# VH-VL binders against SHC-transforming protein 3 (SHC3), part 6

Target 1, 186 residues: SHC-transforming protein 3 (SHC3), of Homo sapiens (Human) (q92529r149to334)
Amino acid sequence: LGPGVTYVVKYLGCIEVLRSMRSLDFSTRTQITREAISRVCEAVPGAKGAFKKRKPPSKMLSSILGKSNLQFAGMSISLTISTASLNLRTPDSKQIIANHHMRSISFASGGDPDTTDYVAYVAKDPVNRRACHILECCDGLAQDVIGSIGQAFELRFKQYLQCPTKIPALHDRMQSLDEPWTEEEG

## First folded at step 17 (VH-VL)

Design m1 (from r6 with heavy chain S54N T57G A58T)
Fold by ESMFold2, fold request of step 23:
Formats: C-alpha cells, structure tokens, sequence
Structure m1 (fold): chain C 186 residues (1-186), chain A 128 residues (1-128), chain B 110 residues (1-110)
C-alpha cells in the first residue's frame, strides 16, 4: 500500500445507521450523513458550527439513525487515508481509535450549509456496527479530506475493475457491507 | 487563490486537432479532478470529460469518445484537452473546471460533484 | 436535446421574486444532487447553488434552491439588475455515465 495521506482533525463521535447504504438512493445517503452530522454536533457541548433554527428531519431520516457514541468527542486525532483503510489514532500515535478497512466503508459526505467544516463517513466495525463517523476539519480542510477519501475510493475501484472478477464481484462488495461485522485477526 | 489559466484562442481548419491547456494554482493539483466543458456560440454548456490528476484515470462523454483525450502533468499542475478530427460544429469556447466533491459511494464508486472554479475559457474556431 | 429541461427564458422586474425550473429523470435529478450555475454575459460560468440548496461563499441568500422528485427549482427573491444572466441546472446522470447541464434559462431583468 502507498504511504497514505495524514490529517489532524477532530473526532466528534458516531451515530448508528440502521439501514444499509445499498438500500438507499444516492441523494438519501447524503441526507442521512448530513442529518448524522447535525445530531452529533448538537450532542457535543461547544461543537463548532452549532446554530439554532434547525429544520426537523423527515420520518424516513429519523427512522434510519440510531444511538450515538460520543466516547471520544472533540478529541484531536491523526487521520491517515490510504487505499487500504481509514486509520484514526491519538495525537501521540499510542492508541488506535479506529481502523476501517476500505471494504467496510460505504459512503463519505461533506456537510450542509451550517456544517461545512465536517466530513462524515459510514463504516462497519466491531464496536459500533454500521455507523456514521463525524470528523470536524480545521478551516478549509474538509474538502482536502473528502478529496483524499474520494481518491482512495476511486483507486480501489479501478483495481477492482482490472481483476478477472468483474460484475459478479461488485455484488459481493455490496453484500459484505450489509452483513454483521465479524472481528478480523491480524 | 485558486486559479485556472487556459491557453489562448485557436483558429483551426476542419480535420485538424487542437490541444488546450489549463494551468492550476492555489491548491494541491492532484487532489481535485479537472473537467472540460464546452459552449458553442449561442448555445448551452456541454460536459466533455474529466481526469483524476493523481491516477491519470479519465471518463469521457459518449459523444466525444474516440475524439477527445484528456491528460494531466503533475509536475506543472497542468491539465490538457485534445480534440481531434475537428469539424465546424466544434467551434466553441472550451472551459476547464475544478471538481468539488459532495458525496461518494464506495462499492460502485458513484460521486456527486460540481465545478467550483472555472478557467477563463479558450475560443476555438474551426473554419476554412 | 438537453437531458435536463429548462424553459428558454424568464423575466422580472427589480424587487420581484422569480422561480426557475429544471426537469429531469430518475437517472439524474431523481437520485443525484442538483447544482446551479450562473453565467453573466461574456464570462465563464460560476457556481451558484450546490448540493440541491447550498450556497458558496459570496452568493447572496436571496438565491435558494430546492428539489422534489425529478424536478428542481431556483428561486431569486429581491431581483436585481445584476441577476441578468443565463442559469443552468446540472447533475450527474447514471444512464449516460456523465455530467449533464440543462439547456439554460436566459433571465432578463426589465
């Protein structure tokens, strides 16, 4: 794997996603992740970009999001993005907060007008199951972060297209994101 | 400031080719895709294709498939669009534009994007 | 011939509210986000609305966007003479595997 690109961002937490991203259209996936950003920002005291006058979510969006996990709320983290994974560590690199292998990540999105400093992604892991993870990026960094994530997604997908397993293997990628997480031994 | 500066106007004969350059500055070139969009006189905007400057990967609109080649040079932060077998219908202003990513679906790689910065445009005239 | 359908023109007087429409299909507006571009006479297009209803820095809040089903709308309140321009809706289209623009709407401010 390449060396990856590393950013320093704030981790705000995550919120459970109760439906598979595959079962939703693209615009709905975006709406869910933006609602997830809003809920987590409101739940974290002193989160940047928290404003009043938020509109109520639709019944569909409300039914798709579950409980939040704010254990690491507001922690500055080192995010490394590569074609293999999104890796989240403490600033001293002593503790791995999360390591989401690329096959376990389904979607990434920026925020809405009130949350432009945020990037969110949907991934599975043993602790949070399928959840939307919220990153607060410093001034102007959010697009760089999602751009790097997008490059990793594209490069991984191009590698997939160049293998002997073409269209049938795409179905397997989608099914693995719908199945319960099982712990991998390293 | 983010800036896209394109090469100067071209006058071409039918059957020839044209190569337009787009030099980027004010941002990390390899982190944003570049699209090419054209506009014939008195007409609307038409997307031609795009390139990921980091991987060199391209996508072309079906209408231009086989006639357009889009490339990027990381060392000079410059994207290029070459259109071959020119016809009078190719008379247009050609724009480069930087892609801004909204959302990305990983399993089948689907991206919603828009163009946040545009070059000044390059007029290409195809006439006898 | 545009995949996204827009009326060819619209007009209004200063201070008026105008609404500009854009009609697509399930392969574009129905499943993807919609963007709007403004093109002043003799200039390159510029981004006006992104992700259905978000405004870039420097775009006044009198511009607003919305989407319903396979249709999108751009509303301009408090119309000003500087708003005289061409307006394009745009989206990704899955069936064409490409980015598509509407035919454009010439807005005239009387």
Amino acid sequence: as target 1 above (186 residues)
Amino acid sequence: QVQLVQSGAEVKKPGSSVKVSCKASGYTFTRYAISWVRQAPGQGLEWMGRINPNSGGTNYAQKFQGRVTITADKSTSTAYMELSSLRSEDTAVYYCAREYIGSIYNPSYETDYWFDYWGQGTTVTVSS
Amino acid sequence: QSVLTQPPSASGTPGQRVTISCSGSSSNIGSKTVNWYQQLPGTAPKLLIYSNNQRPKGVPDRFSGSKSGTSASLAISGLQSEDEADYYCAAWDDSLSGYVFGGGIKLTVL
Scores: ipSAE 0.612, ipTM 0.748, lowest interface PAE 0.6, mean pLDDT 84
Fold by ESMFold2, fold request of step 23:
Structure m1 (fold): chain C 186 residues (1-186), chain A 128 residues (1-128), chain B 110 residues (1-110)
Amino acid sequence: as target 1 above (186 residues)
Amino acid sequence: QVQLVQSGAEVKKPGSSVKVSCKASGYTFTRYAISWVRQAPGQGLEWMGRINPNSGGTNYAQKFQGRVTITADKSTSTAYMELSSLRSEDTAVYYCAREYIGSIYNPSYETDYWFDYWGQGTTVTVSS
Amino acid sequence: QSVLTQPPSASGTPGQRVTISCSGSSSNIGSKTVNWYQQLPGTAPKLLIYSNNQRPKGVPDRFSGSKSGTSASLAISGLQSEDEADYYCAAWDDSLSGYVFGGGIKLTVL
């Protein structure tokens, strides 16, 4: 990806995820992120794909999601995606909303049929702990955004397969995504 | 509203080439990859390859490398599949399909994507 | 032969439950998600199940998918005559660097 690709998207907020993504199967990870999108959309007035006739979430899904943080809800932001990180900042680049190193990001997902303009990702940071961050991708950008995130994930994974000693082992990487948050230096 | 409309049936001789078109409408063409899938009479589905219309990047199934060329024209929102050196075994219905990326798990790079919309199919008959 | 293997046919009676199987390997089903496509006679395929067990809008909940190890299953409960079709499992395969389909299973509703 070089220095990265940048999108202008709307940040809706985040919601704490109380279980490690590694401890869950792929379908459950997807269901959790779709539920997170739905909850945040219900809490942010005027979000696209607002709640319609949806099945109430299971007690299991409800128990995995914690409190939401809507501090920057509805703000237009610059999202920069690179093999090193996902960086979220104000459009003038004067304020960093979040900077998530790739080692701290476990999962990215699109929404269900009612929320197709959304992309969510699960990451750790010192402010929000493990949380699912919700992006509204105007003008159908959602597939571009999740595609770029996927390319960044793929490139780091393929570099590991070619040169394992340069990139942490899969075991170490998965543990770092599942362990209590620590600050990443460098 | 999303629609993929393919070109009409073709009858070809062995050794020639065929180029099938797939015109997209109802969405932003460059935001979704297009795959090509064929189905011989009475047989199953066979993936041939894909293109990212924005970058022009392609991936081809090994069986078709060297014979298939997939292209896209952003200005007309149209993808193309060209298959050369045709044989009777290439008689099939050829489909274009839009790719949708669902979810991605970072630690082991586990992805899903699927084909959410399909063209109506183009019958290509190769006969002497 | 297809990289993903399915029996060539299955049958059931209206109201019954039928299970359609798909076997793969560690380079596909074992490490990737499984999708299912339904193809009614004379028509293009239609997405039926994605991400192992998720249903697109409009697919009834009597269709369910599952995956275990390198195998996947599609279950159809309350079988109806309109379910008579070909069913394909599909997944990405890392060793082939390509998307692969099962050979398809023709489901007959008696």
Scores: ipSAE 0.644, ipTM 0.760, lowest interface PAE 0.6, mean pLDDT 84
Fold by ESMFold2, look of step 20:
Structure m1 (fold): chain C 186 residues (1-186), chain A 128 residues (1-128), chain B 110 residues (1-110)
Amino acid sequence: as target 1 above (186 residues)
Amino acid sequence: QVQLVQSGAEVKKPGSSVKVSCKASGYTFTRYAISWVRQAPGQGLEWMGRINPNSGGTNYAQKFQGRVTITADKSTSTAYMELSSLRSEDTAVYYCAREYIGSIYNPSYETDYWFDYWGQGTTVTVSS
Amino acid sequence: QSVLTQPPSASGTPGQRVTISCSGSSSNIGSKTVNWYQQLPGTAPKLLIYSNNQRPKGVPDRFSGSKSGTSASLAISGLQSEDEADYYCAAWDDSLSGYVFGGGIKLTVL
């Protein structure tokens, strides 16, 4: 992926995730991210899916999602995806909104049939702790975006596998995602 | 409306090759991967491999490694599957299908996807 | 046999509820989501259920999916004659690094 691939997408906000993705099975991770998309769409005026009648959320999903942060909600941003990070900048590129190092990102998911224009990812940062970040990607761009995120995940994982390391290296990656965010760790 | 339209039926001799086309319409071709799945007469579905049309990157099922080549032409929005060294057991209906990426877990790189649209199928008969 | 195991056939009468099973392992169903495909006679497969229990637009709510451990189920309530088809479960498999299908189950509506 080299220096990265850049997309212009709409940032809708994020919602705190109260449990690590490591502690959940794959199906539950997917449900959490899709529920997060639904909640943010309800909270942001003009988001797709805001007008759909929403099924009541499960009690389990309600207990895993915390407070939303709608700072920058609805703003067009430049998203750069590389093997190093997901970088979010203002349209003029003068301000970094967020920079999530790949070791701080655990999961990415697309929307359900009603929200196919969305991509969500779970990451840690010093402002939001562990949170699910919601991107609105118009005109079928969502599959490009999640595909690029997936390629970055894959390439980083393959680099990790080819590094001469002892068996505990996979545990180290998973342990890093479970640790509280610190600026020194990235 | 999303459509995947495949080339017509083919009759081939053992040892030859076949190349099946899959023309996509109703969506942006480069934004979705294409998988190929076959079904022998009276049998189940078997995944053969996939291509990302934007990057050209491919993945093949181990069974077909070395015999299958999957390509894509962005200018015509067409994917191709070529199977070489044909045998009688390669007699099957060959489908192309559009992939929808569901979710991806980073630490151990685990992906989930499904096939939301399918071509009509191409019958390939291998007989001497 | 196939990596995902399904019974070869099932039957029911109109209006009945039928449940179709799919058995896998920790490298597929046990750790991945399960998808279901319906193949009507003489047609291509179509997506019926994705992510264990989600219905694509246009699939009736009488179709439902579930997963427990390394097994998955497709339930069809209010069985209708047009439900006569082959049904395939599917999932990604880590051990094979590939997508796998069950052997398929032919559902007959009597």
Scores: ipSAE 0.701, ipTM 0.808, lowest interface PAE 0.6, mean pLDDT 85
Fold by OpenDDE, look of step 17:
Structure m1 (fold): chain C 186 residues (1-186), chain A 128 residues (1-128), chain B 110 residues (1-110)
Amino acid sequence: as target 1 above (186 residues)
Amino acid sequence: QVQLVQSGAEVKKPGSSVKVSCKASGYTFTRYAISWVRQAPGQGLEWMGRINPNSGGTNYAQKFQGRVTITADKSTSTAYMELSSLRSEDTAVYYCAREYIGSIYNPSYETDYWFDYWGQGTTVTVSS
Amino acid sequence: QSVLTQPPSASGTPGQRVTISCSGSSSNIGSKTVNWYQQLPGTAPKLLIYSNNQRPKGVPDRFSGSKSGTSASLAISGLQSEDEADYYCAAWDDSLSGYVFGGGIKLTVL
């Protein structure tokens, strides 16, 4: 990926994920991201996915998905994908919407056959805690985006396999992010 | 609607080459990888290789490496599979299929992708 | 020989539940999702199950997939005559850097 690849996509916002992806099986992870796509699309005016009759969400999924943050929803953004991070910026590159370190990203998905224009990924950040971020990627661009994310994941995974001694530090750092931010009552 | 339409049946002699085409429609051709899968008579499915039409990047099954060439023409939204040095064992139905990338789990790189659309198949018969 | 292992044949009567197994290794089923394809006689394969247990539109809910460890299973409940087909499991294999199929199973409805 070198310096990374950049796409122009639409940011739709994010939805809090109340459970660690590590504690879930792959099927459940996929279901969560798909449900997140659906919920955010319903919440954002003009999102193409809103028109399909949704099956009622399962109680399980409803318990895992929290509040939506629709800040910057509907905005065209520059998405830069590298082995280091997913960087979301305004088109003028003046404002960073999000910079998610690759280590903080646990899961990425394309949409299901009904939501092929969407990419979702789960990341941890100080603002949104653990959240699923939704990108609208039209005209099949979603496959390029998820493909690029996949390549980044793969490269990191390969690097990890080559340097097994660095594994504990990555695991430990990801575990430390699950520590509840104790609000220091100052 | 997404469609993959393949070229017609071929009869070839041993030692010759065959080139099968797969014309894609109903979607942006460059956004999805195309795989080739063959099936000998009464046998199972065998993956041959894939191409990313945008980058031209290819992967081949080891069994076919050096003998198979997969190409894509963006202008015509057509993928091609050429198999050289044909043998009787290459007699099969050849399918093109569109790949769809689903989900990826970062820590373990558990990946999810599938073939969502298939061509109708092209029968290639290799006979003396 | 197919990288993924399937029984060559299975049979059932209408209304029965049939389970088809698929066994692999850590480099494929163990680390990747499993897909299932149905192939009716004289037709191209069709996606039946994706992502271990997800059904495409148009696939009846009587079809279900599961994965555990390096093995996967396709279950068909309420077997119907139209279910007579070949079924293939498939996954990506990291060691081979390629897609792999099971040998396929011929399901006969008696």
Scores: ipSAE 0.838, ipTM 0.897, lowest interface PAE 0.4, mean pLDDT 91

Design m1 (from r6 with heavy chain S54N T57G A58T)
Fold by OpenDDE, fold request of step 23:
Structure m1 (fold): chain C 186 residues (1-186), chain A 128 residues (1-128), chain B 110 residues (1-110)
Amino acid sequence: as target 1 above (186 residues)
Amino acid sequence: QVQLVQSGAEVKKPGSSVKVSCKASGYTFTRYAISWVRQAPGQGLEWMGRINPNSGGTNYAQKFQGRVTITADKSTSTAYMELSSLRSEDTAVYYCAREYIGSIYNPSYETDYWFDYWGQGTTVTVSS
Amino acid sequence: QSVLTQPPSASGTPGQRVTISCSGSSSNIGSKTVNWYQQLPGTAPKLLIYSNNQRPKGVPDRFSGSKSGTSASLAISGLQSEDEADYYCAAWDDSLSGYVFGGGIKLTVL
């Protein structure tokens, strides 16, 4: 990934995730992401796919997903993916929508066969706490985006495996996702 | 509709090379990785490798490393698999398949991938 | 030998429930999702189950997938004659940096 790869996508907002992704199984994580996509698409005017009748969410999923933050919803953004972070900016780079360190990102999804134009990821930040962020990536771009995110995850994971003494143990990595966001005093 | 259409059957001699094509349609070709999978007669599926058509990045199964070359032509939305130094054991049906990336869990790098569309297969027969 | 282990054959009568097993290791099923493919005689494989337990459109609900630890299972309820096929489990393998398949199970409907 080097300096990172940049995509132009539409930001649709985020929805709070009230439970740690670490405490959930993979299937549940996936379902949360899918439900998040659905809810945000329904809430954002002009979002593609809002009208696909989905099965009612389980009570469990409903209890895990909190309030939506639709700030910047529908905005075209520049998404930069690197091993360090997901950086979301306005196309003119004047405004930062979000800067999520990779350590704060627990889960990413390219959607399911019904949501192929969306990428969702769960991240912690001071503004949204733990939230699932939804990106509209049209024309198959979602696969490139999720692929890049996956590559970033992979590289970090490989680094962990090669240098276990320098990088927090998997357990510590997982715990860091549960820790409240502390502003790194730069 | 997504379609993967492969080239026709091939008969090759040992030591020769074969190049199988897979033409994609119904989607943006560069947005999905293509994998090649073969199946020898009466045998199971064997993954050979993959390509990202956009970047040209490839990953090969160790068994085929140095002998298989996977390429993609963006202009024609066609993926290719070339297998060299053919042996009788390479007699198989070769499939191209579109890869879909589902979800990824960062801490453990648990990943979710599948092949959602397949070509019809290309029979390659290696005989003296 | 296939990286994932499947019994070579299974059989059932119409209306029965059949379970097909797939066993792997920590580098594949233990750390990756499992997919299932159905291959009818003389045809290309078809995606049957993805992400351990999800069904693509058009796949009947009588097909179900599950995963636990380093093992996965495909269950077919209400077995029909049309279900006679080969079934393959698959997963990514981190140690091999590639996809791996089970050896395939030939399911016969008696």
Scores: ipSAE 0.880, ipTM 0.923, lowest interface PAE 0.4, mean pLDDT 92
Fold by OpenDDE, fold request of step 23:
Structure m1 (fold): chain C 186 residues (1-186), chain A 128 residues (1-128), chain B 110 residues (1-110)
Amino acid sequence: as target 1 above (186 residues)
Amino acid sequence: QVQLVQSGAEVKKPGSSVKVSCKASGYTFTRYAISWVRQAPGQGLEWMGRINPNSGGTNYAQKFQGRVTITADKSTSTAYMELSSLRSEDTAVYYCAREYIGSIYNPSYETDYWFDYWGQGTTVTVSS
Amino acid sequence: QSVLTQPPSASGTPGQRVTISCSGSSSNIGSKTVNWYQQLPGTAPKLLIYSNNQRPKGVPDRFSGSKSGTSASLAISGLQSEDEADYYCAAWDDSLSGYVFGGGIKLTVL
């Protein structure tokens, strides 16, 4: 990934996730992100997914997903993906929408066959706490985006495997996702 | 509608090479990886390799490494699989399939991939 | 031999519930999601189940998938004559850096 790869996508907002992804199985994680996509798309005017009648969410999913933050919803953004972070900026790069360190990102989804134009990822930040962020990535761009995120995850994971003494153990990596976001005093 | 249309049946001599094509339509070709899978008569499915049409990046199964070449032409939205040094054991139906990336869990790198669309298959017969 | 292990055959009568097993290792099923493909006689494989337990559009709800540890299972309830096919489990394998399939199960409807 080098300095990172940049995509132009539409930010649709985020929805709070009330449970740690670590405490859930993979299927549940996937279902949470899919439900998050559905809910945010329904809430944002002009989102393509809003028109499909979905089955009512399970009680379980409803208990895990909290309130939506639709700040910047519908905005075209610059998304930069690197091994360090996902960086979301306005097209003019003057405003940072979000900068999520890779260690704070637990899960990413390219959607399902019914939501192929969306990417969702779960991250921790001081503003949204733990939230699932939804990106609209049309015309298959979602696969490039999720592919790049996956590549970033893979590279970090490989680095961990090569240098287990220098990088937090898997357990520590998982725990770090549950730790409150501390502003590194840069 | 997403479609993968493969080239017609091939009959080849041992030691020769075969190149099978897979033309994609109904979606942006460069956005999805293409895999090749073969099936010998009466046998199971065997993954051969994959390509990212955008980057040209490939992965090959160890069994076919050095003998298989997977390429993609962006201008025609076509993926190719070339198999060299053909043997009778290479007699099979060859399929192209579109890869879909689902979800990824960062801490353990647990991943979710599947093939959502398949070509109709190309029969390759290797006979003396 | 296939990296993922499946019984070679299964059978059932119409209306029965049948279960097809798939066993792998930590480098595939243990760390990756499992997919299932149905192959009707003389046709290309078709995606039946993705992400362990999800059904594509058009797949009846009588098909269900599950995963636990390094094993996966496909269940078919209310077996029908049209379900006679070969069924393959599949997953990515990190150790092989590639996709792996089960040997396939021939399901016969009696």
Scores: ipSAE 0.877, ipTM 0.921, lowest interface PAE 0.4, mean pLDDT 92
Fold by ESMFold2, fold request of step 23:
Structure m1 (fold): chain C 186 residues (1-186), chain A 128 residues (1-128), chain B 110 residues (1-110)
Amino acid sequence: as target 1 above (186 residues)
Amino acid sequence: QVQLVQSGAEVKKPGSSVKVSCKASGYTFTRYAISWVRQAPGQGLEWMGRINPNSGGTNYAQKFQGRVTITADKSTSTAYMELSSLRSEDTAVYYCAREYIGSIYNPSYETDYWFDYWGQGTTVTVSS
Amino acid sequence: QSVLTQPPSASGTPGQRVTISCSGSSSNIGSKTVNWYQQLPGTAPKLLIYSNNQRPKGVPDRFSGSKSGTSASLAISGLQSEDEADYYCAAWDDSLSGYVFGGGIKLTVL
C-alpha cells in the first residue's frame, strides 16, 4: 500500500498516562483523553479560547494522568499517518517530535464538535513513556485526521484477523502495549 | 451550515423496493460516514446500517442484512438507502444521520460515534 | 426488544427536576460512552448529550448526563414545557457490532 497521508496540524503537547489503556474500559479511555486535552490546552499559552466553565476533574481521572511535556507546544507540525506508524515532524522536517509505530499506539479520540477541534492519541516511546499526544485540527480537519487514523487501525486489525494463528498475534500486540519501552522496540 | 436533505415521501406496494436519498451540504461529504435510522409509527429509533463514503465500506444491522443496500455518490454528495421486499411493517420514517467519530481503540479495533446532524426524514408507506 | 432499557414514560411539572434512566450491559453502556437524543413531536431526533455528559452548542445547561456501571441517566433541571419530547439513550454495542438506541421514554410536562 502507499506511504500514508500527511496533515499539517498544531501540536499542543503530551501528558503522561499512568495506566495501560488495556486495563481500562472504552468509556474510561475516552474520558482520560478528554481530560488530557483539557489539561494540555489550559497549559499552552495562546491555545484557542477557554472551554466553557470547566468542572473539576474526577479523582479517578486525576490519578491516571501524570505530568505534561510542552516542548513543542503550539507548533505547526507535519503528521504522517500510515498503517506502520504515526510520525510527527517539525515543518522543516529536521526534527522528529515523535514516531509511534502502530504496535505502540493504543487509542485515538476525535475532536469536540462544539469547541476547537482536537485529536488525541495514546502511545508509548522512549522520551515520553506512555503519553496522550494532543493535536489541534481547526475547521473540520479533525474528523479527516481521526478518520485516517481509524483506517490505519482498521487495516492493521484486518491483517491480524487473516493470520493463521490470530490468538497469538493479537496476544503479542496487546502485550507490547503493556510493556515499558525498550531499545529493542526502536 | 451542515444540512442533510432527504427525498420526498413514498407510497409502495408490498414486495417492491424503495430508494431514499440524502443529499449532504455544508461539509466535506467524504469525511463523515452516514447512518440510516428508521422509526415505525409510534415506535422508537432503529439503526439500519452505515456507509463510509471515503472507503465505500458498509455495515448493516443483522435484522436488515440481505434487504438493505446503502450507497454513496461522491460526485453529488448523496447517500442512498434501498430497502427491498417491502412489507407493511416497513412503513416508517427513514432518517439519514451524519456520524461524528468519538474514539477508536487500536488493539481490537473498537469504535464509537454519535449522530450530530440528521435529515428531515422520509415517510415510506407500504400499503396494498 | 432493545438491549438498552428505558422506562416508557415519565412526567413532571414546570420547574421540577426529572431524571431519565437507561440500563444496558457490559457490551454497551458498561464499556462505551453514552449519547442522548431528543425528539420533539413530528421532528427528527437531535443530539442532546454526547460522550456521557457533554452538551453540544445550543443545548441548555439544565440538561446533564451521567453514567455509572451499566446504567446511564439524563437529568433535566428546571423543567420547561418545551422539554416535552421523546428521549433516547444510545451507544455502540460490541456484541451486536452495531449502534443501538434505547426504547425511548416519552416525557410529559404537565
Scores: ipSAE 0.665, ipTM 0.783, lowest interface PAE 0.6, mean pLDDT 85
Fold by OpenDDE, look of step 20:
Structure m1 (fold): chain C 186 residues (1-186), chain A 128 residues (1-128), chain B 110 residues (1-110)
Amino acid sequence: as target 1 above (186 residues)
Amino acid sequence: QVQLVQSGAEVKKPGSSVKVSCKASGYTFTRYAISWVRQAPGQGLEWMGRINPNSGGTNYAQKFQGRVTITADKSTSTAYMELSSLRSEDTAVYYCAREYIGSIYNPSYETDYWFDYWGQGTTVTVSS
Amino acid sequence: QSVLTQPPSASGTPGQRVTISCSGSSSNIGSKTVNWYQQLPGTAPKLLIYSNNQRPKGVPDRFSGSKSGTSASLAISGLQSEDEADYYCAAWDDSLSGYVFGGGIKLTVL
């Protein structure tokens, strides 16, 4: 990916994910991200997701998805995807919305056939803790975006396989990210 | 509307090669991978491989490795599947299908996808 | 032999509920989502269910998918004559690094 690939997309916000993606099976991870897309799209005014009233989410999904953070919702952003990070910036590059290190990103998903214009990814950061971030990517761009994320994941995976000695550090670092941010009640 | 239109039926001799085309329309060709799936008479579906038309990256099923070549022409929005060293067992209907990427897991690179649109199929008959 | 196992045939009468099974392993169904394809006689397969239990637009709600462990099921409620088709389960397989299909099941509506 070199310096990375950049897309112009809309940021719709994020929703807290209360459970580690590592503790879940792949199917459940997918369901969580798709549900997150649905919820955030419903919450953001003007989001094309006139999502037909999906069946009420399973109790399980409801227990895993927390509160939405709609800060920067609806903003056009520059998304830069590299092996190092997903970087979300305003088009003028003056404001960083988010910079998620690739190690902090656990899962990425395209939308379902009804939400093909959306990409979601789960990342950890100090502001949102563990959250699923939702991107609106119109005109099939979503598949390019998810494809690029996939390429980044693949490259990192290959690097990991070539350097097996770093295996414990990745597991340990990802475990440390699962420690609940204990709100120090000051 | 998304459409995948495949080339016509082929009759081939053993040892020869066949090249099947799949013309895509109704969407941006480079944004979706194309898979090839075959079905022998009275048999089930068998995945052969896939291509990313944008990168040209391919993945082949082990069974077909070395005999199958999947290519894509961006200018014509057409994917191709070439199968060499044909045998009677290669007699089948060959399908192209658009691949939709569902989800990807880090760091294992587990990937989920499905086929949302299919070509009409191309019958390839291998006979002496 | 297909990586995923399906019964070769099933049958039902109009209005009945029919369940089609699909058995796999930890490397496919156990860890991945399951898709279902319907193939009418002489036609290309069509996506019926994706991600275990999701229906594409245009697929009736009488079709439902489920997954448990290394097995998946397709349920058809209110069976209709037009449901007579072959049904294939499918999933990604990590061990094969490829997409795998069930052997397919022929559903007959009596």
Scores: ipSAE 0.827, ipTM 0.895, lowest interface PAE 0.4, mean pLDDT 91

